# VH-VL binders against TATA-box-binding protein (tbp), part 3

Target 1, 182 residues: TATA-box-binding protein (tbp), of Cenarchaeum symbiosum (o74045)
Amino acid sequence: MLDPRTRPRVVNVVSTSDLVQRVSAKKMAAMPCCMYDEAVYGGRCGYIKTPGMQGRVTVFISGKMISVGARSVRASFGQLHEARLHLVRNGAAGDCKIRPVVRNIVATVDAGRNVPIDRISSRMPGAVYDPGSFPGMILKGLDSCSFLVFASGKMVIAGAKSPDELRRSSFDLLTRLNNAGA

## First folded at step 1 (VH-VL)

Design d3 (framework fv_disitamab)
Fold by ESMFold2-Fast, scan of step 1:
Structure d3 (fold): chain C 182 residues (1-182), chain A 119 residues (1-119), chain B 105 residues (1-105)
Amino acid sequence: as target 1 above (182 residues)
Amino acid sequence: EVQLVQSGAEVKKPGATVKISCKVSGYTFTDYYMHWVQQAPGKGLEWMGLVDPEDGETYYNQKFKDKATITADKSTDTAYMELSSLRSEDTAVYFCATGWFGELLFDYWGQGTLVTVSS
Amino acid sequence: DIQMTQSPSSVSASVGDRVTITCKASQGISSWLAWYQQKPGKAPKLLIYAASSLQSGVPSRFSGSGSGTDFTLTISSLQPEDFATYYCQQYNSYTFGGGTKVEIK
């Protein structure tokens, strides 16, 4: 039986926040660690990636920010805070506070052994497995999550809105696989 | 080997404050929630609350919200549980506990700390 | 919040007996239930997680079953070291059952 306690490895967290003020496109274009894209959406966003960021932050001139590529909620929120500080220090935005919100967590789980998805997919309600189209089995999980399960035992969980939802969904996935005979 | 080692027994007077420690080894302290559980003499287990050692966020059982303060120190791999305004009914064994997954299961427990409140 | 009702509160048994302990949740919890064993003066020990999964190192005479609201812990052939108090616990708010003391006749 698979161990339902196997901890998911978070590979990407998407979080957002709002500076509640406009950001200067001209100042962003001059900032270090910032790529201003005038050709995309009429110059309405820039990308900030400071040394130490696992991913990057997209900053819209409306004040909206999106953090991607961080491997934990803390790191994702940290990227938003660092982007805010970088904008303020360079005069692109006035001093403000932010309230980050998690939008999507993607994690991987490795069973450490093969999973017989060709055998068990017929025992799993809602499972989609068509190896001629895609080698993995697709399942819908708790709340907002979806699952990809490969014969190798590697799995992907996507769509979690919190670490707590991710853990519940991982437990649910591994329990469902065991109940189906994995 | 995963170990949770708690501080020793305490005897306190009513109205006092007590702070119990739980030092961990054998795993990455910040990977799992640390929980605290109360057991009154001859009674069952009651969950008190938890701390996320990574960011210091806490979640409490409503019964203990105004009584207990749970904290974690990443630099020493130690969790703490403080009880204020002690009363005789706070006499109990207090356990720290964590699990491989951290949020769902208590795979690992401290040995327990007896707190006696008497005049 | 979810209440856990455990029964019986105590049971007297002899070595070799089959012992059954039940746990009822006030609302559905799927398989999000664990069982713990506590010996006098000791910390609890995880026996079973996800209602029916045996923790590594726990003897096969222990088994768990159930889903939704009704759960059972069974000891198929009681041994001297099994005289202890047993607790169920649900995961989403960490509520423990009241405990069942298994004591020698």
Scores: ipSAE 0.000, ipTM 0.446, lowest interface PAE 18.4, mean pLDDT 84

Design d4 (framework fv_disitamab)
Fold by ESMFold2-Fast, scan of step 1:
Structure d4 (fold): chain C 182 residues (1-182), chain A 120 residues (1-120), chain B 105 residues (1-105)
Amino acid sequence: as target 1 above (182 residues)
Amino acid sequence: EVQLVQSGAEVKKPGATVKISCKVSGYTFTDYYMHWVQQAPGKGLEWMGLVDPEDGETYYNQKFKDKATITADKSTDTAYMELSSLRSEDTAVYFCARDYVWGSYRFDYWGQGTLVTVSS
Amino acid sequence: DIQMTQSPSSVSASVGDRVTITCKASQGISSWLAWYQQKPGKAPKLLIYAASSLQSGVPSRFSGSGSGTDFTLTISSLQPEDFATYYCQQYNSYTFGGGTKVEIK
């Protein structure tokens, strides 16, 4: 029997925010820790990666920002705040506040043992399992989440919009696997 | 496939309020800002403001900040622009135009325009 | 604040002529410039974005160039359907140029 209280390990958080203003491409081209080339992708965005960022922030000239590659919501929001400060300090954007929003949390769960997906997939409503095309079983969660379950007992939960949704979806997944005979 | 369809022409008296709609189809409404542009008779284009349909955040040209209210209803894929305290100088064609949230610097599709006439 | 100065205000040209329209920004805007065509009674149509990128479906006789403060729209061989007013727009604060009316002789 799998323990439904097994805590998922967050591996990636995507969050977004809006500077509520256009960003100066000229200033982005000149500032440190920013990769910007007006000939690349029509000059639509720059990439900020300061020392200490787990991932990076894409800054669009529209003022929209995307934080990727952080391993917690706090770190992902921290990347957006650091990008904002970096843009403001270098004159690429005016003084502003931002409202970060989580767009996607990806986490892993390890059952610590093999899961018989060959056997239980037919017993789980909505399960998709075709080992000829993909080795994992695909399931939908309660909210925006989707699940990948591998025979090794490793699992991926994607699509969570908050840590609370991630915890509820992880509990749901493990409970459904137990009910199917895992 | 992509269409922005605006409401029909309006004739209003000074002091009245008018609300213009811009209904979209053929794309995901929340992936694009919706801008509003004013064109007075025989004159050029002037940007008024925009709304982000995802969260309802708005940004205005200072000239229009106290005149225009821009909103979006993502349940009906419709953006709105309301003009209050109408005066004769508000007589113009008003356009909506979309702008990709994640990196566009172009208004790639426009509504057909709505003529608002303010007359006594 | 960024001001856009567009010139000339009007031009008359024959079919087959090369037409050049210029747009100057009061401060640097990198490539944050689009060009639009507006025919009488119609909504504007996007021609060029990112100063030099041709919008899909727009004839190749239209081209854009420039960066920083000085920008140009060129029509290499004017056609009767090119009768229109042309506008530049910068995308830092969405300021339009004053427009250029192209009259075909």
Scores: ipSAE 0.006, ipTM 0.497, lowest interface PAE 11.8, mean pLDDT 87

Design d5 (framework fv_disitamab)
Fold by ESMFold2-Fast, scan of step 1:
Structure d5 (fold): chain C 182 residues (1-182), chain A 121 residues (1-121), chain B 105 residues (1-105)
Amino acid sequence: as target 1 above (182 residues)
Amino acid sequence: EVQLVQSGAEVKKPGATVKISCKVSGYTFTDYYIHWVQQAPGKGLEWMGRINPNSGGTYYNQKFKDKATITADKSTDTAYMELSSLRSEDTAVYFCARDEWFGELPYFDYWGQGTLVTVSS
Amino acid sequence: DIQMTQSPSSVSASVGDRVTITCKASQGISSWVAWYQQKPGKAPKLLIYAASSLQSGVPSRFSGSGSGTDFTLTISSLQPEDFATYYCQQYNSYTFGGGTKVEIK
């Protein structure tokens, strides 16, 4: 039996925010810790990565920002706040406030043992398992979450929009695996 | 209703210059890039370059940087593309297309009808 | 810089068939892919943007999928008006795929 309370490990949080003003491409091209190239993404964005960031922030000239690669909601929101401060200090944007929103959480769960996906996949409604094309079993959850389960017992949960949704989706996944005989 | 209306077909001699227009209506001209795309007879689409009508800033495909000059006139909501030193290889249909320059999603949602330029001796 | 390899270059199909066209980017482009339909003598028409978003007014039989480097356009049940050439485009540097001509079998 798998423990449905097994704690998921967050590996990536995507969050967004809007500066509600356009950002200077010319200033981004000159800023430290910022990569901007007219040839990249149609000249629409730069990428900010300060030494303390776990990931990076994409800054669109529209003023929209996307934080990726952080391993917690706090760190993802922190990246957006740091990017805002960096843009303002370098004159690429005017002083403003932001309100970050979580868009996607990706987490891993380790069962600590093998999961017999070759035997249980036929007993799970909606499961896709074709080992000739991909070694994992693919499942859809409720809401926007999707699950990827490997025979090793390693699992991926993607699409959660809050830590609470991640917790519920993890519980749902492990319960469904137990019901199928894992 | 959004429209991009291009000037009519042109027939030119080798070495000549041609200037094609793309007049827009139904939206704020300065909020969208205008891109130019070449399609040689029986061939696929090839991006040439774009202009930001708000700033006049241009960005070109390296292949076309010495051939094409893109300009915009805010007073008439018209973008232009000029081809210099025409050769037979420049015979093609040329399209303009719009793309919101400060938008999140870069895509060409409206296109002009195309302008055929024929270069012949 | 970024190459878009589109396959097949042509496909022969009948009305009612499921048609699948693929596009491969030479490097990761997230979901920055659009698909266009072009009929002879006409300008291209946007079908799909952001890899999977259906443009307003486009029939639901058209769908897009993929992310990273591999992208697919699917027509679930081909109609007579769908015989055309289809192009993918990546929006990092505006490179088009070579096109796929969908022809009558």
Scores: ipSAE 0.061, ipTM 0.623, lowest interface PAE 6.3, mean pLDDT 89

Design d6 (framework fv_disitamab)
Fold by ESMFold2-Fast, scan of step 1:
Structure d6 (fold): chain C 182 residues (1-182), chain A 123 residues (1-123), chain B 105 residues (1-105)
Amino acid sequence: as target 1 above (182 residues)
Amino acid sequence: EVQLVQSGAEVKKPGATVKISCKVSGYTFTDYYIHWVQQAPGKGLEWMGRINPNSGGTYYNQKFKDKATITADKSTDTAYMELSSLRSEDTAVYFCAREYYDILTGYDAFDIWGQGTLVTVSS
Amino acid sequence: DIQMTQSPSSVSASVGDRVTITCKASQGISSWVAWYQQKPGKAPKLLIYAASSLQSGVPSRFSGSGSGTDFTLTISSLQPEDFATYYCQQYNSYTFGGGTKVEIK
């Protein structure tokens, strides 16, 4: 039997925030740790990546920000806060506060053994498994979550909106696999 | 620099055991699977098994399940593979390799390899 | 378990030649194929991942193609340093092909 308490490894957190003000493209172009090209996407955004960031923050001239590539909610929110500080310090934005929101958590789970997806896919309602098209079994999760399960035992959980949802979805996935005979 | 460094060559008699180490540096040990691959003299590559250093979970090629034991020590960033009841047929170079899996790009490959450890089993 | 059948087992070639190596999976594996180069006495080196993506630092004369069950590695203009053995691998369950030795004609 698979252990339903197997800990998911978070590989990417997407979070967003809004400065509730426009950002100066001219000032972004001059900022250290900021990549801005007027020819890219009509000059609508820049990318901030400081040496300590796991990922990066996309900053739109509208004031919207997207944090990607962080491996925890704390780190993702930290990237948004760091981007805000850099924008304010360099005069690209006025002093403000932000309210980060998690949009998507992607995690991997390792069963530590093969999962017989050829055998169990027919016993799992809603499962999509067509090895001629894609080697993994696709399962719909609760709410926004979706799952990819590979014969190797490697699994992907995408679409979680909180660490709690991720933990519940991981437990649910492993329990469903056990009930199907994995 | 990301690097996997293996222990040195071993000469063993039939029936002995051997434990090969694979020390990693330049990345977070617990974020990537470590695999072991056998290459007999003049032959191709054969996958033996893998470990998730974060969970300790292992998955083996059925051929090697009773021969090889893969472990990981998070305190020293080192993966191990132990071979038991050695026979002359176990004479081979053994490689450790890191599996890099990027969910956003679909990148999945053994991107960094150890230098290999020659195990010679002779009577 | 997924079988990977690699051909040819060996090819004799000259510098400047175009070399093509094929790999066939016993079942559909989408683009889950990597290609490796191994020189005598050395560890394998990753060349191609996801069937067609060139690894950073690998010369552009190497290319990969294919999806599903049929995959190809091509060396457009063979160089002296390219004489080596090449392996395909599917990474759903980590099966390697039998290898192709590219040797001097």
Scores: ipSAE 0.000, ipTM 0.463, lowest interface PAE 14.5, mean pLDDT 86

Design d7 (framework fv_disitamab)
Fold by ESMFold2-Fast, scan of step 1:
Order: C-alpha cells, then structure tokens, then sequence
Structure d7 (fold): chain C 182 residues (1-182), chain A 122 residues (1-122), chain B 105 residues (1-105)
C-alpha cells in the first residue's frame, strides 16, 4: 500500500509578472545571460538565466514575464525580481515595480516501488494510458491538478495553485492508486 | 493504438501550392500539440512550427513563417500544413509529430507520422 | 537562437562496440533534451527524453546523460538494428542537432 501522506517534492514553480512596458528586443539580443532569437516565436520573447537562478525567466517584448524551474515560491519570485533588475541594468527596460503571482506548482512523488499502471489504468475513472504514445498514465485531479504516473513509481503532480492544493491533490492521487489496487 | 497518418507523396511544379494532412487516432486530438518538421534530401531535421489543436494557436520557425501555414480541424482530428510558392529547395520529406507540452509537464515528440515526400520539379 | 552542435557527424562501428554521441547547446537548456533514432526511409523514433529518461520499449543499452550545455547519448553494445542516424533536440525552441550517422565498419 502507498502512504497517501507521503510529502511531494516541489520541482518547479511557475509564476508570472508584468513590467507594464515593452522590452527592447535589440537590447535583449545583446545582453549577457539572455538568449533572444528573432527567428523563434516571431521575436516575441527572450530567456534570461543568470548563474544564481535555479531555472529561467521568459521575457516577452510586451513586458510579461514567466518564471519557471525554481523549486520554491520564494525562488520563483526571486527569479522575476532578478530578471527585472537585469533588464533595467542593461537598458532593455525602464525601472519599474512588479507583483509576482503563482500560476502553477509542479511536484514529484516517489512511491519507492513500481506501480502497475498497465493493470490498474482500466480501474481508474478518467485515466489515459497508451504506452505506444506516452509511457505514463495521465489522470485529472479534482481541482486544477493533473497527474502523470510512471510504472517506475515516479509521479508528477502539475497545476497546483498553492501548497495546500498540492498537498490535497497528492493525497487524492495516492488514495486513488491504492483503491485501484496499486 | 496511437497513429499519425500522413497524406501521400506529391509532385508539384515551381510556384504551386501543396497541402499535407496528418490524421490522428488513438488519443484525444486536442490534448497534444502537433509539430511539423522538414527533412531535405540527405539532410537533417528542421523544425517548422506547431499548432495547439484546441485553440488553433500557432508558432513558427521564422524561416518558414512566410512559406508554411499550419491548421487543424477538430471535427476530423486532422492537422494540415500548406506550403505556398513552391521552389526546388522545398523538395523534402515533411513529418508531423505530437508532443504533450500542452499540459506543461513534459516536452518531446513521442509519436511521428510516416512522412510525406514533396518533390518540386519543372 | 540556441545552436545544437552534434558530434561526430558520422562514426564507423562494429556490432558490440560502445558508441558515444555528443551534443552541445550554445546556451544552457537544463535537461530539456531528447534523442531520436532515424533509419533510412523511416520517421524518427524517440529514444531518450529529459536528457536521461529512457522511452518505454527502448532497449536498456541506450542511455543519455548531461545537463546545462553538454549532453551525451551512449549505446553500450551496438546491435545490427542500431545502424541509423541519431539526432538530439532541445525544447526551448525545438532546434535539432545536425545528426550523427552510425555506419557499419
């Protein structure tokens, strides 16, 4: 039996913010720690990754920013603030305030053993499992979360809007797997 | 059983337009992006663009954005890629491929169509 | 754009050999790298995703490693069916490497 109180490990927090001004594509193309290619996505965005970032920040020329790859809300918000400072210091944007918002928390859960997804997927309402397409079983949560469950026992929970939602969704996932005979 | 089945080979004259189809089955069409990839004879793979079949939203490699138009028809579970003003350098095999990025969790092309050869010759 | 430099462009090998293919990104891409195998006249087949995760149904002799800018695909003991062209791909902008043709010696 899987322990449904197993604590998930946060691996990615997606947060967003808006500089409320356009960002200079020309300056982004010349900035250190910034990748900008006008041939990609019609020149709509660049990517900032400084040595201190766990992940990266996507910066749209509209001024919208997306922080990905940070392993906590604090780190994700820190990436947005660092990207803002980096853009301002390099003349790609004027000085401004930002108000980061959490959009998505992604976490992993490790069952510590194999999960027989080939056997139990037919017993789980809403499960999508087609190993010829994708090696994991896909499930929808009761809230905004979605789940990927791999035969190895590794699991991914995506779509949580808060740590509390993540905790509830993890409990829900592990309980459903137990009820299906995992 | 997931399948991406592409339309058959085409032979076109310079200046013509060609429209290639990619019909999917065995999964929910709107849950996966569809990408298009070009492979010129004896050359490597080059990404052309993608479509979100649910919204119809597209993103293109700038090299192809004035040449290729990607569309999707939810009623027939089919993605399309149209090439306009064909030139000899457009001679290539064109592949469609799906990816699960639409859920924001994993990115890779796990299933591919068999490819469609487009030959542009006078 | 992110440039993916793949090396070698070709390698001659015998059945049972260890084959190593490398892929270098011009900028950091974390672990967002996939490896594909393509046989003549066929569509590419996914082997490795997220730099090191083996796709279901792919033999364990295939392995991937690396993070940041330097990535490696290894075939521990080459089999007759492994003679093919291999491509890396990064997912920040879907750029493929130039390919490595693994040829019979």
Amino acid sequence: as target 1 above (182 residues)
Amino acid sequence: EVQLVQSGAEVKKPGATVKISCKVSGYTFTDYYIHWVQQAPGKGLEWMGRINPNSGGTYYNQKFKDKATITADKSTDTAYMELSSLRSEDTAVYFCARDLTIFGVVEYFDYWGQGTLVTVSS
Amino acid sequence: DIQMTQSPSSVSASVGDRVTITCKASQGISSWVAWYQQKPGKAPKLLIYAASSLQSGVPSRFSGSGSGTDFTLTISSLQPEDFATYYCQQYNSYTFGGGTKVEIK
Scores: ipSAE 0.000, ipTM 0.453, lowest interface PAE 14.6, mean pLDDT 84

Design d8 (framework fv_disitamab)
Fold by ESMFold2-Fast, scan of step 1:
Structure d8 (fold): chain C 182 residues (1-182), chain A 123 residues (1-123), chain B 105 residues (1-105)
Amino acid sequence: as target 1 above (182 residues)
Amino acid sequence: EVQLVQSGAEVKKPGATVKISCKVSGYTFTDYYIHWVQQAPGKGLEWMGRINPNSGGTYYNQKFKDKATITADKSTDTAYMELSSLRSEDTAVYFCARDFLEWSDYYYGMDVWGQGTLVTVSS
Amino acid sequence: DIQMTQSPSSVSASVGDRVTITCKASQGISSWVAWYQQKPGKAPKLLIYAASSLQSGVPSRFSGSGSGTDFTLTISSLQPEDFATYYCQQYNSYTFGGGTKVEIK
């Protein structure tokens, strides 16, 4: 039986925020730690990566921002705040407050043992398993999450919009696997 | 009422140059990209390039980079596309279209289009 | 460059039919896909953006789905005004699919 309380490990958080003002493309092109190329994606955005960031922030000239590659909600929100400060300090944007929102959390769960997906996939409603095309079993949650389960016992949970949703979805996944005979 | 109005049909000889206009109204010209799209007779849509009217910055399809020149005039709210060294295979309808400069810019698509300009190259 | 392979090239359908059109990108493009409708002699009209977002003013019988490389446009119950050519488009480098002509059966 798998322990449904096994803690997922967050591997990527996508969050967004809005500066509610336009950002200067000219200033972004001249800023340190910012990649801006007029020819890439029509000059719509720059990419900020300061030395302390785990990932990066995409900054659109409209003022919208997307934080990717951080391994916690705190770190993802931190990237948005750092990008805001960096833009303001370099004169690319005026001083402002932001309200970050989580858009997607991806996490891994390790059962610590093999999971017999060959055997249990037929017992799980909605499961997709075709080892000739992809080695993992694909499952959908009742909420925004999707699951990949590998025979090794490693699993991926994608689509969570909060840490609480991730925790509940992980519990749901492990419970469903146990009910199918894992 | 948001609209893009293009200049009228053109008939040109091989080797000539043609300049097509796209005049916008009903919105702030500098807040949207203007794209240009080619459609040869009986064929599908092919993206040519786009301009940011605020900066004048352009991005072209490699196929058209030596054929088309896209410009914008903020004083008249008009975008232009110039085709040089015209050949018979340049015969097509050319469309301009606007694209939102929002945080999901990559996703928004071309929501308002000009009516199209037929360019016929004949000798 | 990113290629968009659209299928089928044409489909014959009757009013009330469910019509599905698919589009495959040669590489991952997240949800950076729009769908357009074009009638003969007219400019294209935007139907769907961000793979699944319905454009304002477009009837709810149109829907989009997919992410990564595989995308689908669905018309749940075809109406007479829906006979047209449909195009997918990706936003990374603005490539259009080859088009699908929806014709009367």
Scores: ipSAE 0.000, ipTM 0.459, lowest interface PAE 14.8, mean pLDDT 86

Design e1 (framework fv_erenumab)
Fold by ESMFold2-Fast, scan of step 1:
Structure e1 (fold): chain C 182 residues (1-182), chain A 129 residues (1-129), chain B 110 residues (1-110)
Amino acid sequence: as target 1 above (182 residues)
Amino acid sequence: QVQLVESGGGVVQPGRSLRLSCAASGFTFSSYGMHWVRQAPGKGLEWVAVISYDGSNKYSVDSVKGRFTISRDNSKNTLFLQMNSLRAEDTAVYYCARDLEYYDSSGYYYEGYYGMDVWGQGTTVTVSS
Amino acid sequence: QSVLTQPPSVSAAPGQKVTISCSGSSSNIGNNYVSWYQQLPGTAPKLLIYDNNKRPSGIPDRFSGSKSGTSTTLGITGLQTGDEADYYCGTWDSSLSAVVFGGGTKLTVL
């Protein structure tokens, strides 16, 4: 049996926040660690990536921010806070507080052994497995999560809105695989 | 104030049954997995069973399978261990313990970590003739 | 027997340092996070280390944990008489679908 408490490894967290004020895109264009392109999305946003960031933060002139590419909720929220401080320090935004919200967590799970997806996919309601188009088995979770399961035992969980949902979805996925004969 | 209080232990003859309870207070009980761990006199810790936050998944050590049943009532903030067909080797102090969850001062939650961060004081079960 | 192996006892003098080892396999320590527990005589266990090397609030920094491959160690520096206790390592075992503990190490402060 696969162990349903196998720890998922978070590979990407998308989180958002709102500065509740407009941001000077022109000042962003002049700031270190910032890129602003008037042709991109009609000049609505710039990108901040400081040396300490695992990913980057998209900053909209409306004050909305999106953090991508961080490998934990803490790091994703940290990117939003760093972007806020960077904008304030450079005069692109006034001092403010933010309250980050997780939008999507993507994680990998390694079963540590092969999973017979060619055999068990027929026993799993809703499973999509067509190796001619994609080598993995695709499954839907009970909430917003979706799963990719590869014959190697590597798996991807996407769409979790919180660490708790990721934990429950990982447990659900591995339990469903066991019930199907994995 | 986070607290776990066990009850229901006692002295029973082999083959009898006991139901242990663990009353939780000071936290959102329905958000945590819960464990039972026992310790025989003068011996080390032995894990007995775990139940998921919603009661949908349960695991137990092989030596108690078919005899012990872990359950919970989230409306009453209470964890249970139903112990049937008790044997002398089940004599131990039984602890309930909360599965580990980590929150820092920023409210960040870390999951996929396994440990027990809150323990009750235990209830003693003695199986003897 | 215990799935995780610890020495049955260890001793050192006050002010000294000591390490307690715990060895397992890939199905437990090798692929999972380890916790350490302290049990003072007559009391319930207390979480001392989690996630291999992190301390809960209230645990002094003279306690430390580390993990290498399928083994983990608990380090205690500046030993005090109040550290005299039984110490247990613990983790999840993927092959057993069970929590496993080490057999425990009795620390005597001489």
Scores: ipSAE 0.000, ipTM 0.450, lowest interface PAE 14.7, mean pLDDT 85

Design e10 (framework fv_erenumab)
Fold by ESMFold2-Fast, scan of step 1:
Structure e10 (fold): chain C 182 residues (1-182), chain A 123 residues (1-123), chain B 110 residues (1-110)
Amino acid sequence: as target 1 above (182 residues)
Amino acid sequence: QVQLVESGGGVVQPGRSLRLSCAASGFTFSSYGMHWVRQAPGKGLEWVAVISYDGSNKYYADSVKGRFTISRDNSKNTLFLQMNSLRAEDTAVYYCAKDLDSSGWYEDWFDPWGQGTTVTVSS
Amino acid sequence: QSVLTQPPSVSAAPGQKVTISCSGSSSNIGNNYVSWYQQLPGTAPKLLIYDNNKRPSGIPDRFSGSKSGTSTTLGITGLQTGDEADYYCGTWDSSLSAVVFGGGTKLTVL
């Protein structure tokens, strides 16, 4: 039996925040650690990646920001705060406070052994498994989550809106696999 | 200030039953998993059981499985351990303990612990 | 019989450093997070270390934890007479679906 308390490993957190002010495209174009190209995406955004960031932050001239590629909620929020400071210090935005919001958490779970998805997929309501199209089994979770389960025992959980939802969804996934005979 | 107070211990004959209670205060009881851990006289710690924040998930040590039942009443901030078919080997101080944090995964570490209640199973 | 193995006792003088070891297997320490507990004479246990090397609020930095493979260690520097206690390692065991503890180590400060 799979241990339903196996802790998922967060591999990507997407979070957003709003500066509630416009950002200067001209200043972004001149900033270090910022990629801005007026010919790309209509000149509507720049990308900030400082040496300490695990991922990067997309900054729209509207003042909206998207943090991607961080491996924890704390790190994702940290990227948004760092981007805000970088914009303010370079005169691309005025001093302001931000309120980051988690939009999506993606995590992996490793069962440590093979999972017989070929055998158990027919016993799982809502499972989609067609190895001719995609090698993994696709499942939907209780809340906003979706699951990919591979025969190797490696699994992906996507769509969680909080660490608490991720914990519940991981437990749900492993319990459902056990109930199906994994 | 988080407090956990165990009660219900006593001296009981082998084969009888006893029900322990743990009264919790100073935190949102319904948000945390809760554990029972015991310690026989002069011996080390032995984990007994855990219950999830909503009561839907339970795990037991093999030594008590089928004999002990963990439960909770979130409306009364109280944790219970129903102990049936008691044996001399169940003689111990029984502690209730709170999961450290509600925002993480179901935890394997707990703090604080209550002061304990003594159960003596004597022939 | 405890699933995790600790030395039954260690001793040192005030101001010295001690290290308490705890050994297990892949089903427990090897694939799970480790905690350490202190039990002063006549009292309930208190959490010293969780998640291998983290301290709860109020635990001084002279207490440290580390994990390598299937073993973990608790380090105590600047030893004080008030550290005289029993110390327990603990973790989840995936094969038993249970929390398991070491047998405990009695620390004597002379």
Scores: ipSAE 0.000, ipTM 0.456, lowest interface PAE 15.9, mean pLDDT 86

